# VHH binders against Mechanosensory abnormality protein 6 (mec-6), part 5

Target 1, 343 residues: Mechanosensory abnormality protein 6 (mec-6), of Caenorhabditis elegans (o01811)
Amino acid sequence: DLNKRVYNHTPGPCRVLTDNYKGTAGMTYVESQKRVYITLGYGRAHDLKTKTGIAFYKTNRTDGRSQQEMYDLIEMTINWNGYEYKKEFIPTGIDSYSSSNGRVLLYVINAHPNHQCIHFFQIVESSKLNHRKAICDPSFSSLQDIAVVGPDRLFVTNMAAFGRGWAQILEFSLQTGQGAVYYYDGSKLSTAASSLIAPTGIGYDAKRRILYVGSMIRESIFAYKVAKDTTLELLYEMMLLTSPIGVFVESKTGDIWIAAHPVIHESAWHYTHPENQNIHSPSQILRIRIQEEGNSWVTTEPYANDGATISASSSVVFTDEQMLIGSSFGRLLHCDLTHSYIT
Short names: E, the ipSAE of ESMFold2; O, the ipSAE of ESMFold2 at other seeds; V2, 0.75 times the mean of E and O plus 0.25 times the DockQ between their complexes.

## First folded at step 1 (VHH)

Design c11 (framework vhh_nb_b201)
Fold by ESMFold2-Fast, scan of step 1:
Structure c11 (fold): chain B 343 residues (1-343), chain A 122 residues (1-122)
Amino acid sequence: as target 1 above (343 residues)
Amino acid sequence: QVQLQESGGGLVQAGGSLRLSCAASGFTFSSNAMGWYRQAPGKEREFVATISGGGSTYYADSVKGRFTISRDNAKNTVYLQMNSLKPEDTAVYYCAAELTYYSGTYYPFGYWGQGTQVTVSS
């Protein structure tokens, strides 16, 4: 125990925004609204007593909010709009599309144990979500994350052919890769990439038309060029020496932000005992800047924690010198960035 | 609640074929992985094959190229086609259903059928 110090660091001052929800697994940034939408209550999938839902955090601090209100989350009300199958909603992966006319669409993975689906919502009246449709394909065995490329058009990662359990462990042990990236064109689901080893976070750079896909087991990010017909061409694989879980692409710079599990055996143990508040697994955020037209990249580590402040970071959003970090085990962190990499 | 009923076992000569069936009820079949295990005389149960809801398969090395697992989601049935049977394939074959949780919690194949005897004569 005497030499057990983990080298914790932050990019600036950080604060915990919520401890009431057991799980803050996914986030998406809507620039036109200056809001980050956050999925809450992932722990419900582990039979933990928690509320589930979607909330937003306002990133613009010049909107006249009091200091007390500045860090509050605002919960969304969901109108299921006559959707007949109303099983428990356990939202996890989330992404958004903002149209030129101000319409904002949200796409959310429902991690209900018996029904993995993607739910399609429209934001209305500031704090309401209208349900539009759901897709619940039999191939949705282990959905992780969504990258939206247009209205009702998205890529989604499926980590393994088998759901959580013994068969998935065998799948990972054999290193054969049965993970996939599916593409939905608004009507039909197709396979965009196959034979992947544990694909997790996914993010899309619309300006460069590059799709980034994390591989938890390979400890890498795959970069694909997205053709006009949405077919994927592998450009390169970036090795990280850590397990990527969440991917966020900064629209202005093209920088890739990664929420990672730096000690995968500790997070795996934590996932088998999610109710045990004495278990902490490390968190790590990476920022990758692609240089020389993709011939090189620079990786920095703005944040790392031994798990005591936040365990097993699963999502990250960066905007306006602010960073939000979410976790499957709860806690939502807000950090102000005072130390920026300026290459 | 969960019921798994195997059928199709029997006595067969070495080099012959058998098709096992497992009828499932009490859970959402199409979204869950199904598998086959076997227990040879005097040994513990061992893995044979598994199939995901989407149709992806894995096999034990001892049966690769000889056995094929498949499913019919409309009939809530999983099948094991066994070809080129050997005396060492003699075992009770068990159908298994794996219930899983997205968040990393799982319970392994806790739902087993009663088993069906396969005997391969030399």
Scores: ipSAE 0.011, ipTM 0.435, lowest interface PAE 9.5, mean pLDDT 82

Design d01 (framework vhh_8emy_2)
Fold by ESMFold2-Fast, scan of step 1:
Structure d01 (fold): chain B 343 residues (1-343), chain A 120 residues (1-120)
Amino acid sequence: as target 1 above (343 residues)
Amino acid sequence: QVQLQESGGGLVQPGSSLRLSCAASGFTFSSYAMHWVRQAPGKGPEWVSSISGSGGSTNYATSVKGRFSISRDNPSKTLYLQMNSLRPEDSAVYYCAKDFSYYDSSGYYRGQGTQVTVSS
């Protein structure tokens, strides 16, 4: 709907963690480390260059940090291990895999125009990323998000045949269904789902073997059963009445957290004028709980903002009664949850 | 600095064909979607056609679908519009346009245009 309105509210006290970086588009939670890894710099302004890269936020508040240090972000140092990367690193979608031996792997979309890649890293020495490999397929035109299902095995969404711009807006208006979900098995890339309309955020529930894929234009989430051979079976489509951008699955509960653009024409306008600091696009976070009967769900809205506090929310992570919200246009928001969302 | 230069326009009879060209410079041509936009006297700009950076995907306005075809030659950095079965209502200044990119903040840019007149 082009005439949606947003009513501002929060689930508890919120604070801004950073204004120094343009874009905090992707996040992943590593429970074994009590850390959220965040991609930085996706939405750079034309008149001001900001840092691009990866940083982490520590969710553990009992590690001896002062109150002043509790909300600090720590930047990762990247060791490219001789990889000849000459184009700017513009990280966006990110996901992680933790092995039983404590090894943590990160998978990051580099959103370079028309030459998009997924970079494979290993976390070493607390704040260092060692580059292991990259996959750069010619079909990568508009990569959005990653869902890791095992070591070096992942699903990735490709939103459209065209990158962000007027051609992509026209593509969406015509609803030609040129989006896809690709699957990488550690050695080869294949198409897991095709003919999708603007697939965006993607999240995997390992316990239930369900893959959730957001569709920005349909304003819905598709739920797929993942078979042992990694083929996808569509179970149902959940209508949201808002445009999903980021998807996070809470492993303990199976709850689905959505970062959404509730007024799509305002976020589309913002994407055409990313340098204009006076443009504010609304932000919205949804929490979806599938009922035990399996045939229905309950949707709650822990957060909504008109764009003044955080514009065009694109990612969300929830852990330990804490919520982090990221945006393609900047700011990283931290909220404590004071309300129970368990029904 | 982005530069786009259109050519190939002219005066033709209804039912004729024309091929427009657009020479691009100042950016990595193969990395951007390209468009043709037209503007008739006293009217606003009308989108005509788009092509992806690789050339693998194309879109057309309903008014030209089946008559026009967009193509590109990335090695020569040239965009083309093949216009067949031209009608008087196709008369306009035709502009080549580079898509904006959020990733590089380069903005939306169009060239100076080439005049197409379809008249008996």
Scores: ipSAE 0.000, ipTM 0.409, lowest interface PAE 11.4, mean pLDDT 81

Design d02 (framework vhh_8emy_2; at its last look DockQ between E and O 0.86; V2 from the best seeds 0.00; counts 0 for: pae O 10.2 > 2, unsure alone 61.7 < 65)
Fold by ESMFold2, look of step 2:
Structure d02 (fold): chain B 343 residues (1-343), chain A 122 residues (1-122)
Amino acid sequence: as target 1 above (343 residues)
Amino acid sequence: QVQLQESGGGLVQPGSSLRLSCAASGFTFDDYAMHWVRQAPGKGPEWVSSISWSSGSINYATSVKGRFSISRDNPSKTLYLQMNSLRPEDSAVYYCAKDLYGWEPLTEYDYRGQGTQVTVSS
């Protein structure tokens, strides 16, 4: 639909947290630290000149900081512990595990076209990451996102059999289902779901034992039951009529937040020409509340923008009446939410 | 309604061993990680140990590592804490707790039982 319109609205006052990186693609919330971790520099994977790295935003507004300091973004220092390919690091998908002893682990997808890997970090001191290992399997052709189900146990989405180019375009046009969800059990990698059509964002609801996987081409979220042996059973599909890119699950409520691209052809044009400041892709954030599993849910739209303020939204986090929106090639946005705008 | 009943405490001498038990009911025991927490008189609660639903992930506080051993028996819905080489500073009421969310231990849990007193003296 070439005539699709996006009507701008926000859930409350918004501001830019950073415009200094070409991409703020992935985010994860760590409740024990009251921090949102953000991956920076995804544009490097599309030949934009930018620094890459990982930073965090402190969500606690009662910690004595001034109004000016409340919105600071703090960059992490990475100790690579001798890892040979550290200069080929383009972080994107990210998730975390907080153990009961207070340790926090981060798991980060490297989207470098020639070095697609999953990197395992431990957060140490206030703002330092210790690199523990990397998993770089030959099957990783188009890694997108990651969902953690335990310490060093995780699912990842691989969007397509072809990582780029004409073959990938044909693959999507035919909807051949060459994407997959892989599972890492702490020692070996296996295929948890295959023949998927452009899987993108992924999120896990630990209380309900449900893994949500977005499909960019199907414009849907698929819900999988996760068994104790980590096998997946497809339960149902939630058709969104918009292309999901990022998925965030609230741990307490089970509400599902989606960062989506509502106009897929404008998103495609933006991804092929990310350097052009006049080319925008609309940004949309959805919130889904499950009323009856598999049968009934309510979808609302807390945020929408035609791309002028934030283009190609790729991730979302909600906590403490605050919403952060990351984008593939640009800004990181922060909004305050009033209850009246969500309902 | 979650019910947790701790037992196995007592008055012992330094260097002794005790085995604590926690009988669980009112929830599907093997769907949740479990924890031990202790509270000495006049002190705040202190996390001691955690175990995943399958016993595949086990963690200990630094103060007890190497001396205490956590285990569970899912068929009998029972959590255990083997405490060896007990010291006077281990004296506390010990509580078992159910993880709030799921299979792997996280930082959120709740106290549900009355606890069992462990006293190490003389």
Scores: ipSAE 0.011, ipTM 0.504, lowest interface PAE 9.2, mean pLDDT 85
Fold by ESMFold2 at other seeds, look of step 2:
Structure d02 (fold): chain B 343 residues (1-343), chain A 122 residues (1-122)
Amino acid sequence: as target 1 above (343 residues)
Amino acid sequence: QVQLQESGGGLVQPGSSLRLSCAASGFTFDDYAMHWVRQAPGKGPEWVSSISWSSGSINYATSVKGRFSISRDNPSKTLYLQMNSLRPEDSAVYYCAKDLYGWEPLTEYDYRGQGTQVTVSS
């Protein structure tokens, strides 16, 4: 881990979709709309000056747009409906629920150090979000990511007991197991798993009923069976030998895409000094195909970078032979997948 | 093998009510979300309503909101559609369908039955 080497490669041509924000940390794909929604401005949670918000990228490459327009991001406007703390909004983890009638709900983690909450939105009028409610709980100290299993039914990861600073760094170094997965059933919040070591990314395979939870410090993905009463049964651990931060599950195949940090001590230094552009951490994207659940899987690496092009990758989406990579403090990348035998 | 058997259709006047039933077999009924879909002569299929495995999530097409009510009884493996205030434009063959992936109606369905005819005419 400590002396890992990173060799740059891509699955095909890549480009920067934006570097106008300090952070493009979270993404969710809405198949019914052919859109990837992206949260912007996570760096503000680490005292960087940046605009915050939510935007989307249109994945349909054959809808008649020009080459210039095909890579545009469209910013969402938010109708807060009088919500008092709207200026304390730093969106990060995001997931969606899309019903067959075209209704799309977005669920967004607010990572503001003093206002950690889960915000519930409905997408309206193409590019507008209506705020429905917020859930803020004293136990929310380091919310990271969210996985939706039904309308207003979701799991969230809380990574650590300390929400920021040196105390959180020490907590991770000691592997104290202060993280949790919480479950919201539509009316009440409960603890679905506790005593976890730095849970980060979370993704749900609805077809197989499996919840995947990354552990940054253990460098693993844990697979849980989700029961009808939403209790979690640990099935197995996939050791990655890299720190998973974001998890994306393909709905059709069940293939698992991981945004990961292969050199965790460089990532830790970057998180403590995000404004210093001389401090980079490597970025890695893995793709895991399950061969036999619990026993065998095939791992490929569609993307790796030593941090010069993109640092601290935090999210990934794959769709329509396209891959988007978000980062905690910087750029959003888009790649075409042209090397099918490796992806 | 998945089997879906619709019933309860008929010829009725505008403003009438009908209740459709769908008997399901060949799969674990209470592990799947269910749908109602209709198809009028000369038109493509139109989604009508969906219900999650537990009935905790229910949605309707705009054209039927407030008039139709979907329900399910998991012990009897039966899906229902209560149709009130029927209009001539509701005339169609109505199908029930099993969701492709799971407990919540997230994407699409992969099976439908033979259908039951609903005809609304003066």
Scores: ipSAE 0.000, ipTM 0.431, lowest interface PAE 10.2, mean pLDDT 83
Fold by ESMFold2-Fast, scan of step 1:
Formats: structure tokens, sequence, C-alpha cells
Structure d02 (fold): chain B 343 residues (1-343), chain A 122 residues (1-122)
């Protein structure tokens, strides 16, 4: 709605960790390392010649660092191992797999306009990524986000038949439902769900075996039961009255965290002019708690901003009473949760 | 309630073999990945091996690769660990563990059994 407005509020003290110009479109939490890995530069790389990459933030605060060092981001060094497309890396969606043997694997969408791929990395040493392989399928027209379900096994959202531009705007206006969820089994790509309208964020609840898929245009989250053969059964659709962009599932509670664009017309305008620092689009974080074995849910709003502090929130991670919010247009926001906002 | 009962441990000479078993009850066994974890006296728990619900994904700690084999029999709800070429450093209480969340092995797991003691000594 044109009449939608946001009232600025936070769940506790917040601070900005990164420059407004870099973009922080994707995040994944690795509990075994107490780290959040963040993709850098997506939304601004083209216009501002911003360096792209992957960095991490340490969530543990009692490891001997000074107060100033506690909020530093550490950039990863990437060993491409001779991979030919390393120069065309514009990372966005990211997810991780932590194995019982202590290995951590990262899966990263490369949203370069001419080369949409998913890159497979292994974390080595403290700050190094080794490139293992990439999958670059002709159907990868508008990849958004990844949900890992096992080692080299993942779901990925493809938002539209056309990449960003006028053709995609027309596609959304006609609501032709050309979005999909693809599944990769470590060897082959298949279509897990089709005829979707602008699927965006995706998150997997391993405990409940439910896959959550956001729809930007429908302003909803689809909940699918994941079978052992990885087929999806639609359980229900949760209406949000806002456009979901990023989805994060809290492993301990099953709570669903959503980074949303509450005024989609303003964020759409911002995406057509990402270089314009005077444009601000609203940000909103929702927390959803499923109740009665999925028959009902409670939605709360721990964070909202008119876009001046952070525009068009695109990703969220919650861990250890800390919340990180990312945006395709830059800034990474860190908030401490000092007051319970969900009852 | 989840119950895991380990068996098959004992005292053996270096170079010997043992087969450990874990009988599972109180949950749908073939919906979960399973793990073997060991704990030596005075040390923390060490992950040994994991197997997915279908046996399609199997992993081993570097210290046991080539010597140990994990397997499962879903109809009988039993997890196995075949241990060959045993060394004194393999001496530990061995626990089987249900993956906390899924059918693919994750880092998180829980223990419900009493464990089975393996002692490798000359």
Amino acid sequence: as target 1 above (343 residues)
Amino acid sequence: QVQLQESGGGLVQPGSSLRLSCAASGFTFDDYAMHWVRQAPGKGPEWVSSISWSSGSINYATSVKGRFSISRDNPSKTLYLQMNSLRPEDSAVYYCAKDLYGWEPLTEYDYRGQGTQVTVSS
C-alpha cells in the first residue's frame, strides 16, 4: 500500500558495522565457529566500483578483544584454485553446512549479470576460503537465496525468468508466475517447485523439516514439508502484509526471522537508482513463532526503520541475543536484544 | 522417549577387530542421521563417524579412516561400527548419537546411551 509507513524502533542498542556503499545482501551463521559470514558489494559493485567479497563477524564477545575490536569485520581471502570466473564475482545469497567432522562448507550465489552461478567453498584456516566447484545452469536467470539441507545438497530460489530490468518489471506486473525453487543433490539440478510469483528468501528448519520460501509480490511465506526424497509438500501460506526478501530460521526455537521491504514501490525505485545516496527505502525485520503444530503463528516486529539508518533490509541473522541486518544498498547493522519483544 | 543402547565393546589386543552395535528406540530411526562419538579417560568427546538416513552420506574422522566402517540396518533400528586394526589410542567409551535435527549428518547430536567401553591393550 502507498499509505504504508514505518515507525522507527530497535530491540536494543544498535550500531553500524560497515560502510553504506558496500552492500551486505547475504548472511549465514556458523554456530560451531561463533561467526556470521556476510557477502559484500552486491547492490553497489557495478555503480561504485566497490570491492566484492566475503567477510565474517565474530559473535562471541569474551575472546580477549578490545571493545572497539568486538565489532570489526574480518575479510576472507579466497583461493580460487584456478577457477576461470574469479574476476566476475558478485556474491549475494549465502548458506553454510557444518559437518560432524568439523568441516564448514559455504555455498554462495554469484549474481553477475552474465554468469549466474553457485560457488562451493570450504573454510580453511581462520580467514581463508578454498573454491571447490561451481554450478552454472542455463535456468539461473535471477537467483536470490540458498537453503542448505546437507553436504553439497541445497535448495535455491530463482525469482523470475528475466534478470533485473524492464523485462522483469513487466513479468511481475503480469504476475505470470515464472519463479521456481531448484534442488541440487550434489550431482544434478531439478525443479522442486515451479509457477511461483517472485520467490526470494529461503530457509530450512532442519528440526521440523520445513522449508520456508518468501514471495515478494504475494507478501507471504510458503511453508513446505521436505520429504526424505526431497520432494516438497505445501503445508500452508502465511500472509505477512509486507514483502519478504530474506529468511532466517533460528535453529533452537524454529522462529522465522524475515528481512522485509514494507513499501515495495519505494524499494523498487531504489533498485532502479542504487547509486543515488539520497534515496532511502524502509527496512523491517519480523520474527514469526509457529504455534499449535503449525495451525497458528505470532508475528512481532523487533526492528523497523524509514531507511535513513539502513535501507531495504535484505538479510537477517539472530544468535546469542544479537541481531545482524544486511542490505543490498549497504550498511551492516548490529543490535543487542536487551528487552523481550515476543511473548 | 529416545533410547540408544550400545554394545560390543571389550578388552582386545592391538591389531584386533571389534564390531559395536547401537539399538535405537523411541523415535523413527530411518528419519535420522546417526553418529559414533568416543570419549577417552580425561578427555572431551571426539566425533568418530556419521551416516545419513539412507547410508548415502558417510563420514569418518581422519584418525579412523580406512580402519573403521559405519553402517546401519533401518528395519532392525540398529547402528554398527566395525573397528579394524585397533590401536591403544582407540581406547575409549563409545557412544552412538542421534542427529539432533535431520536425516543428513550435522554437527549437532545428542547422547542417550550408557556407552560401551573399548580397551586396546597388550
Scores: ipSAE 0.051, ipTM 0.561, lowest interface PAE 6.5, mean pLDDT 83
ESMFold2 (binder alone), look of step 2: mean pLDDT 79; pTM 0.813

Design d03 (framework vhh_8emy_2)
Fold by ESMFold2-Fast, scan of step 1:
Structure d03 (fold): chain B 343 residues (1-343), chain A 124 residues (1-124)
Amino acid sequence: as target 1 above (343 residues)
Amino acid sequence: QVQLQESGGGLVQPGSSLRLSCAASGFTFSDYYMHWVRQAPGKGPEWVSSISSSGSTINYATSVKGRFSISRDNPSKTLYLQMNSLRPEDSAVYYCAREYYDILTGYEYYFDSRGQGTQVTVSS
């Protein structure tokens, strides 16, 4: 049943960081900079009046900013280096690679209907992105999220053979499994997994060499072992009883954080009417801890909301007892964790 | 194919200045960190300086800091090294190098697509 109830609760004090309805679909955490990079405007991108871009939020509150400035987003300037389609930038999925010498590379999905690409950037001068290259493969029909495994090496989810619309709805209704995970090795794109049903969020645990892939329609997370040659071995499927959209893997613990849509037909309606500010879809954040033996796990729910505070949560980052929650349709939420549910 | 062509070397007296150039082709020059590396006869290569793709992040080896200045012109795809107050120990073949990351390890390597070099001799 798609009509599920949500009990509102928070893990500690929460605050809204951004203007309503701007969209904060994707996030990546760069530990060396104490920054979360956030893609802006995706849920409203089909309205040409909506500003899109990338911003960062500082997680370190001892950096000399005023009390007001401590919660502000800082927008990045993009140097496109003459790239042809920079005007058609609708950013959504994002991930990062930090080198040992402090260089940071960003990989960003451009979800423009006519130009599904992954853009490669380098962070320079504190608040500038230099465009390095783009990959725009004909198989990129509905890119969702990126998991970086090395410099210019990444996995990416492609949700369906068709983009959003009636053909994709029919595809999901028939459950034909046309979704895939692609792998890019710096030079060529290959298929790492195929015949998947609506793959969405993706995250990589480098210490354990496990790739986690969400399935929106199956309401589950697939765990794959990544072999030395980057081939994927399915280890298990974790049932969530909710639709995963965003996946974040905490580097220190290996905990899996999931931004989920507990009532998917309400969020699907919102995607067809993104301009309607009266549509509120429930939001849910899950935290999964794999036990030391690797054969069991504990699932907790640090956050849930009926959609009034944040509608249809699509991304989550956790660092330094702080949780950030984003949505394709607006708002960025910051919560301080006062108690851990996982010990 | 990636090509790097160094020029501007020569024989000069101690205390003189030289400006080295590196013309790049076969890749998107503005996307890459660029390096100057030198090698004296019978010695291993010594890193001299680096510059980020935009020109905003610049680093120098301690031996040249305050005397050498690295710069780039992305429209002309050219890297420069302005060398002032040259010393006999600066005598070496100077190479322009494009930075890359090893696909397996992720570490930076200076010698991907290194050019043929330009000889600098400082003699009194």
Scores: ipSAE 0.000, ipTM 0.154, lowest interface PAE 15.9, mean pLDDT 79

Design d04 (framework vhh_8emy_2)
Fold by ESMFold2-Fast, scan of step 1:
Structure d04 (fold): chain B 343 residues (1-343), chain A 121 residues (1-121)
Amino acid sequence: as target 1 above (343 residues)
Amino acid sequence: QVQLQESGGGLVQPGSSLRLSCAASGFTFSSYGMHWVRQAPGKGPEWVSSISYSGSNTNYATSVKGRFSISRDNPSKTLYLQMNSLRPEDSAVYYCAKEGDYLWFGELDYRGQGTQVTVSS
């Protein structure tokens, strides 16, 4: 596991959309708008002078934009509506809810080491976010990712009991089960699953009512059936032989896309030295298709890189034969998919 | 269920002051930010001001900045808007809203009936 090698390959032509930010750690796709929203600036949590924010990429290519404009990111302006911690915003995990009337809500993890919160926004106009509320529960020590199941109802992963630094590294090394999945019902936070080992990416399949939770240390995805009362029933564990970090569920197919760290000790070292541009950690994207007789699946690897093009892939979105890959350490990669690996 | 009741409006002369109140119930008032929103005849709703749950941070629309002051009393579960140097263009029905609620006007009616402010000579 520790001595894995990565062979570089792409699913089609790729390009770097931005390197202006130190981190592109989270993404969510809003189909009604044909937009992917991206969190910017993670990886320099200790440096408050590092720019952070949220931007979007337009996935539709037939809207009259020039060739250059097709790949541009558009930065959002945030109206914090008097919120007290707005200056300590280090966004990572993000997910969205689209209503039938065209309104879009965004839910964003603020992963600042001393202020772990989930921020609730509404998209207004074309490029503005209005802050609605925040949840800053004392149990939030290492929030990773969000899966929205309804308006202001969401699951969130908390990776470890200790926030950052050596205590968290020791916790992972000893594989103590201190991670959890929390559920917020619009008013109260509860524990949906506990005693988990390093839960990371989380994604929800609304058609099957299945919640997928990555475990970085176990190198697996847990699949839970979500009951009507939102309690979780573990169905199975899918072994990946790689460390999942981000999870994206493709709405049309139910395919599970995973951004993974194939060599965990190199990613751990990179994480302790995020400012060192000489450190490269490998990136890997997996695509899992559950077969129609639901006790089998096919795993393919559309993308892998030694870290030189993009280090430590942390998020992935796939739509309209386009793949976007983000990283906690920077760069946003766009690839066109010309190969189909799944039948 | 969230309930909000506005009061304190009236007819005043330009340059006058008014203090609006909003009595809140059905939720933990001290845990949520609050907003004032207004709607003039024939216009859409306009956000006026917001205050954080503790009262430590406030924000104002450009049109009212320097003239209006938002405040709250968490023990009594009451939100206030002190309006000074009132202008005819401040004439509107004023509504209070809990953090998260005012952005849903098109699907969710204002929780209260609002309070009418008319500034006229």
Scores: ipSAE 0.000, ipTM 0.159, lowest interface PAE 17.0, mean pLDDT 79

Design d05 (framework vhh_8emy_2)
Fold by ESMFold2-Fast, scan of step 1:
Structure d05 (fold): chain B 343 residues (1-343), chain A 122 residues (1-122)
Amino acid sequence: as target 1 above (343 residues)
Amino acid sequence: QVQLQESGGGLVQPGSSLRLSCAASGFTFSNYWMHWVRQAPGKGPEWVSSINSGGSSTNYATSVKGRFSISRDNPSKTLYLQMNSLRPEDSAVYYCAADEYTYTYELTYGYRGQGTQVTVSS
């Protein structure tokens, strides 16, 4: 939408945790550890000198850390267990599963332009990832985000038949609906939903058994009921009037948090020139609460920025009155929530 | 259709060596992590060792590290466990397990064989 304008505001005091990495594209929250795991370095796709990896941020403020240490990111060491990769690791989308025995599994999209895979890790010790396996299906052309529904069982969005470039722009302009949601059951990949227009962020509400899928071009969220056999039944489409990129479902409330690009032509321009630090594209975070009667919802906007503080917000996590915002173009933003309440 | 068949167990004296084998069929062996798990009478299963799909990375329980060696031959679809310096505490039924997704003590999503008995006694 060419007429959209962003008014800068925050839900409380904000700070930049890091801007050394060119990309903070994905985040997942592990409540049992009080940690947010963050994928770093999506900019590696454009600049081979860009450092990549996975780090975590501790959300618990009472663990004895000093004020200087409170906002530190801790980098994970990856043990690849002899896995052979054809290309470099460019982590983007990430989600997690916590088992009742304390085991935590991470699932990470490797968004290498020619060889997209999902890597399966287990967290061991306090700061080490053991690689367990990878799935690299020929249909993985533009993987965006993961929603884990059980141990090694997940939904994943594939945005378009073509990767980033002119062919994808033409695909979106024609609205041919080449996007899909795939489901992996631990052994086989299947198509859970097809003919989607630019599916992006995906999040799962385990209590309601609802899967939320963002559509960048439609400016909406699709809500699917997940059946016992994991087939999807479309319940409704929520119109946002903004382009959703990342989706996070708050476990306690079922609130839907969305990282969005409010002016899509500006973010599209930024993606054609990712190395140009003079280009800014707006960021927007929405919070949606479905009302008790299930027939209405309330949308609030805890955060909006013209792109100068953080451009093209792509991921969001909310926990313990703290909000983290990531972007494919870098910067990790931390905000305290002081006055953004929903009934 | 997935089948795992262990062999190579027996009765040996402390300090002896044994090599266990596991023949796999019904799945693409070279794509799966493989594990050895043992179970002594009246005890729950204890993870012993794991090997990745390509055979380049191995892990061991602390109780067997330095004494046991896990290996695989993907062309023949066979998993091995070389056990050296055997102790009475190693006496158990040994199972191989195929688990595509776990590198852990708990094999909740996988296939296991019928086992091979190892007894270490003087």
Scores: ipSAE 0.000, ipTM 0.141, lowest interface PAE 17.3, mean pLDDT 79

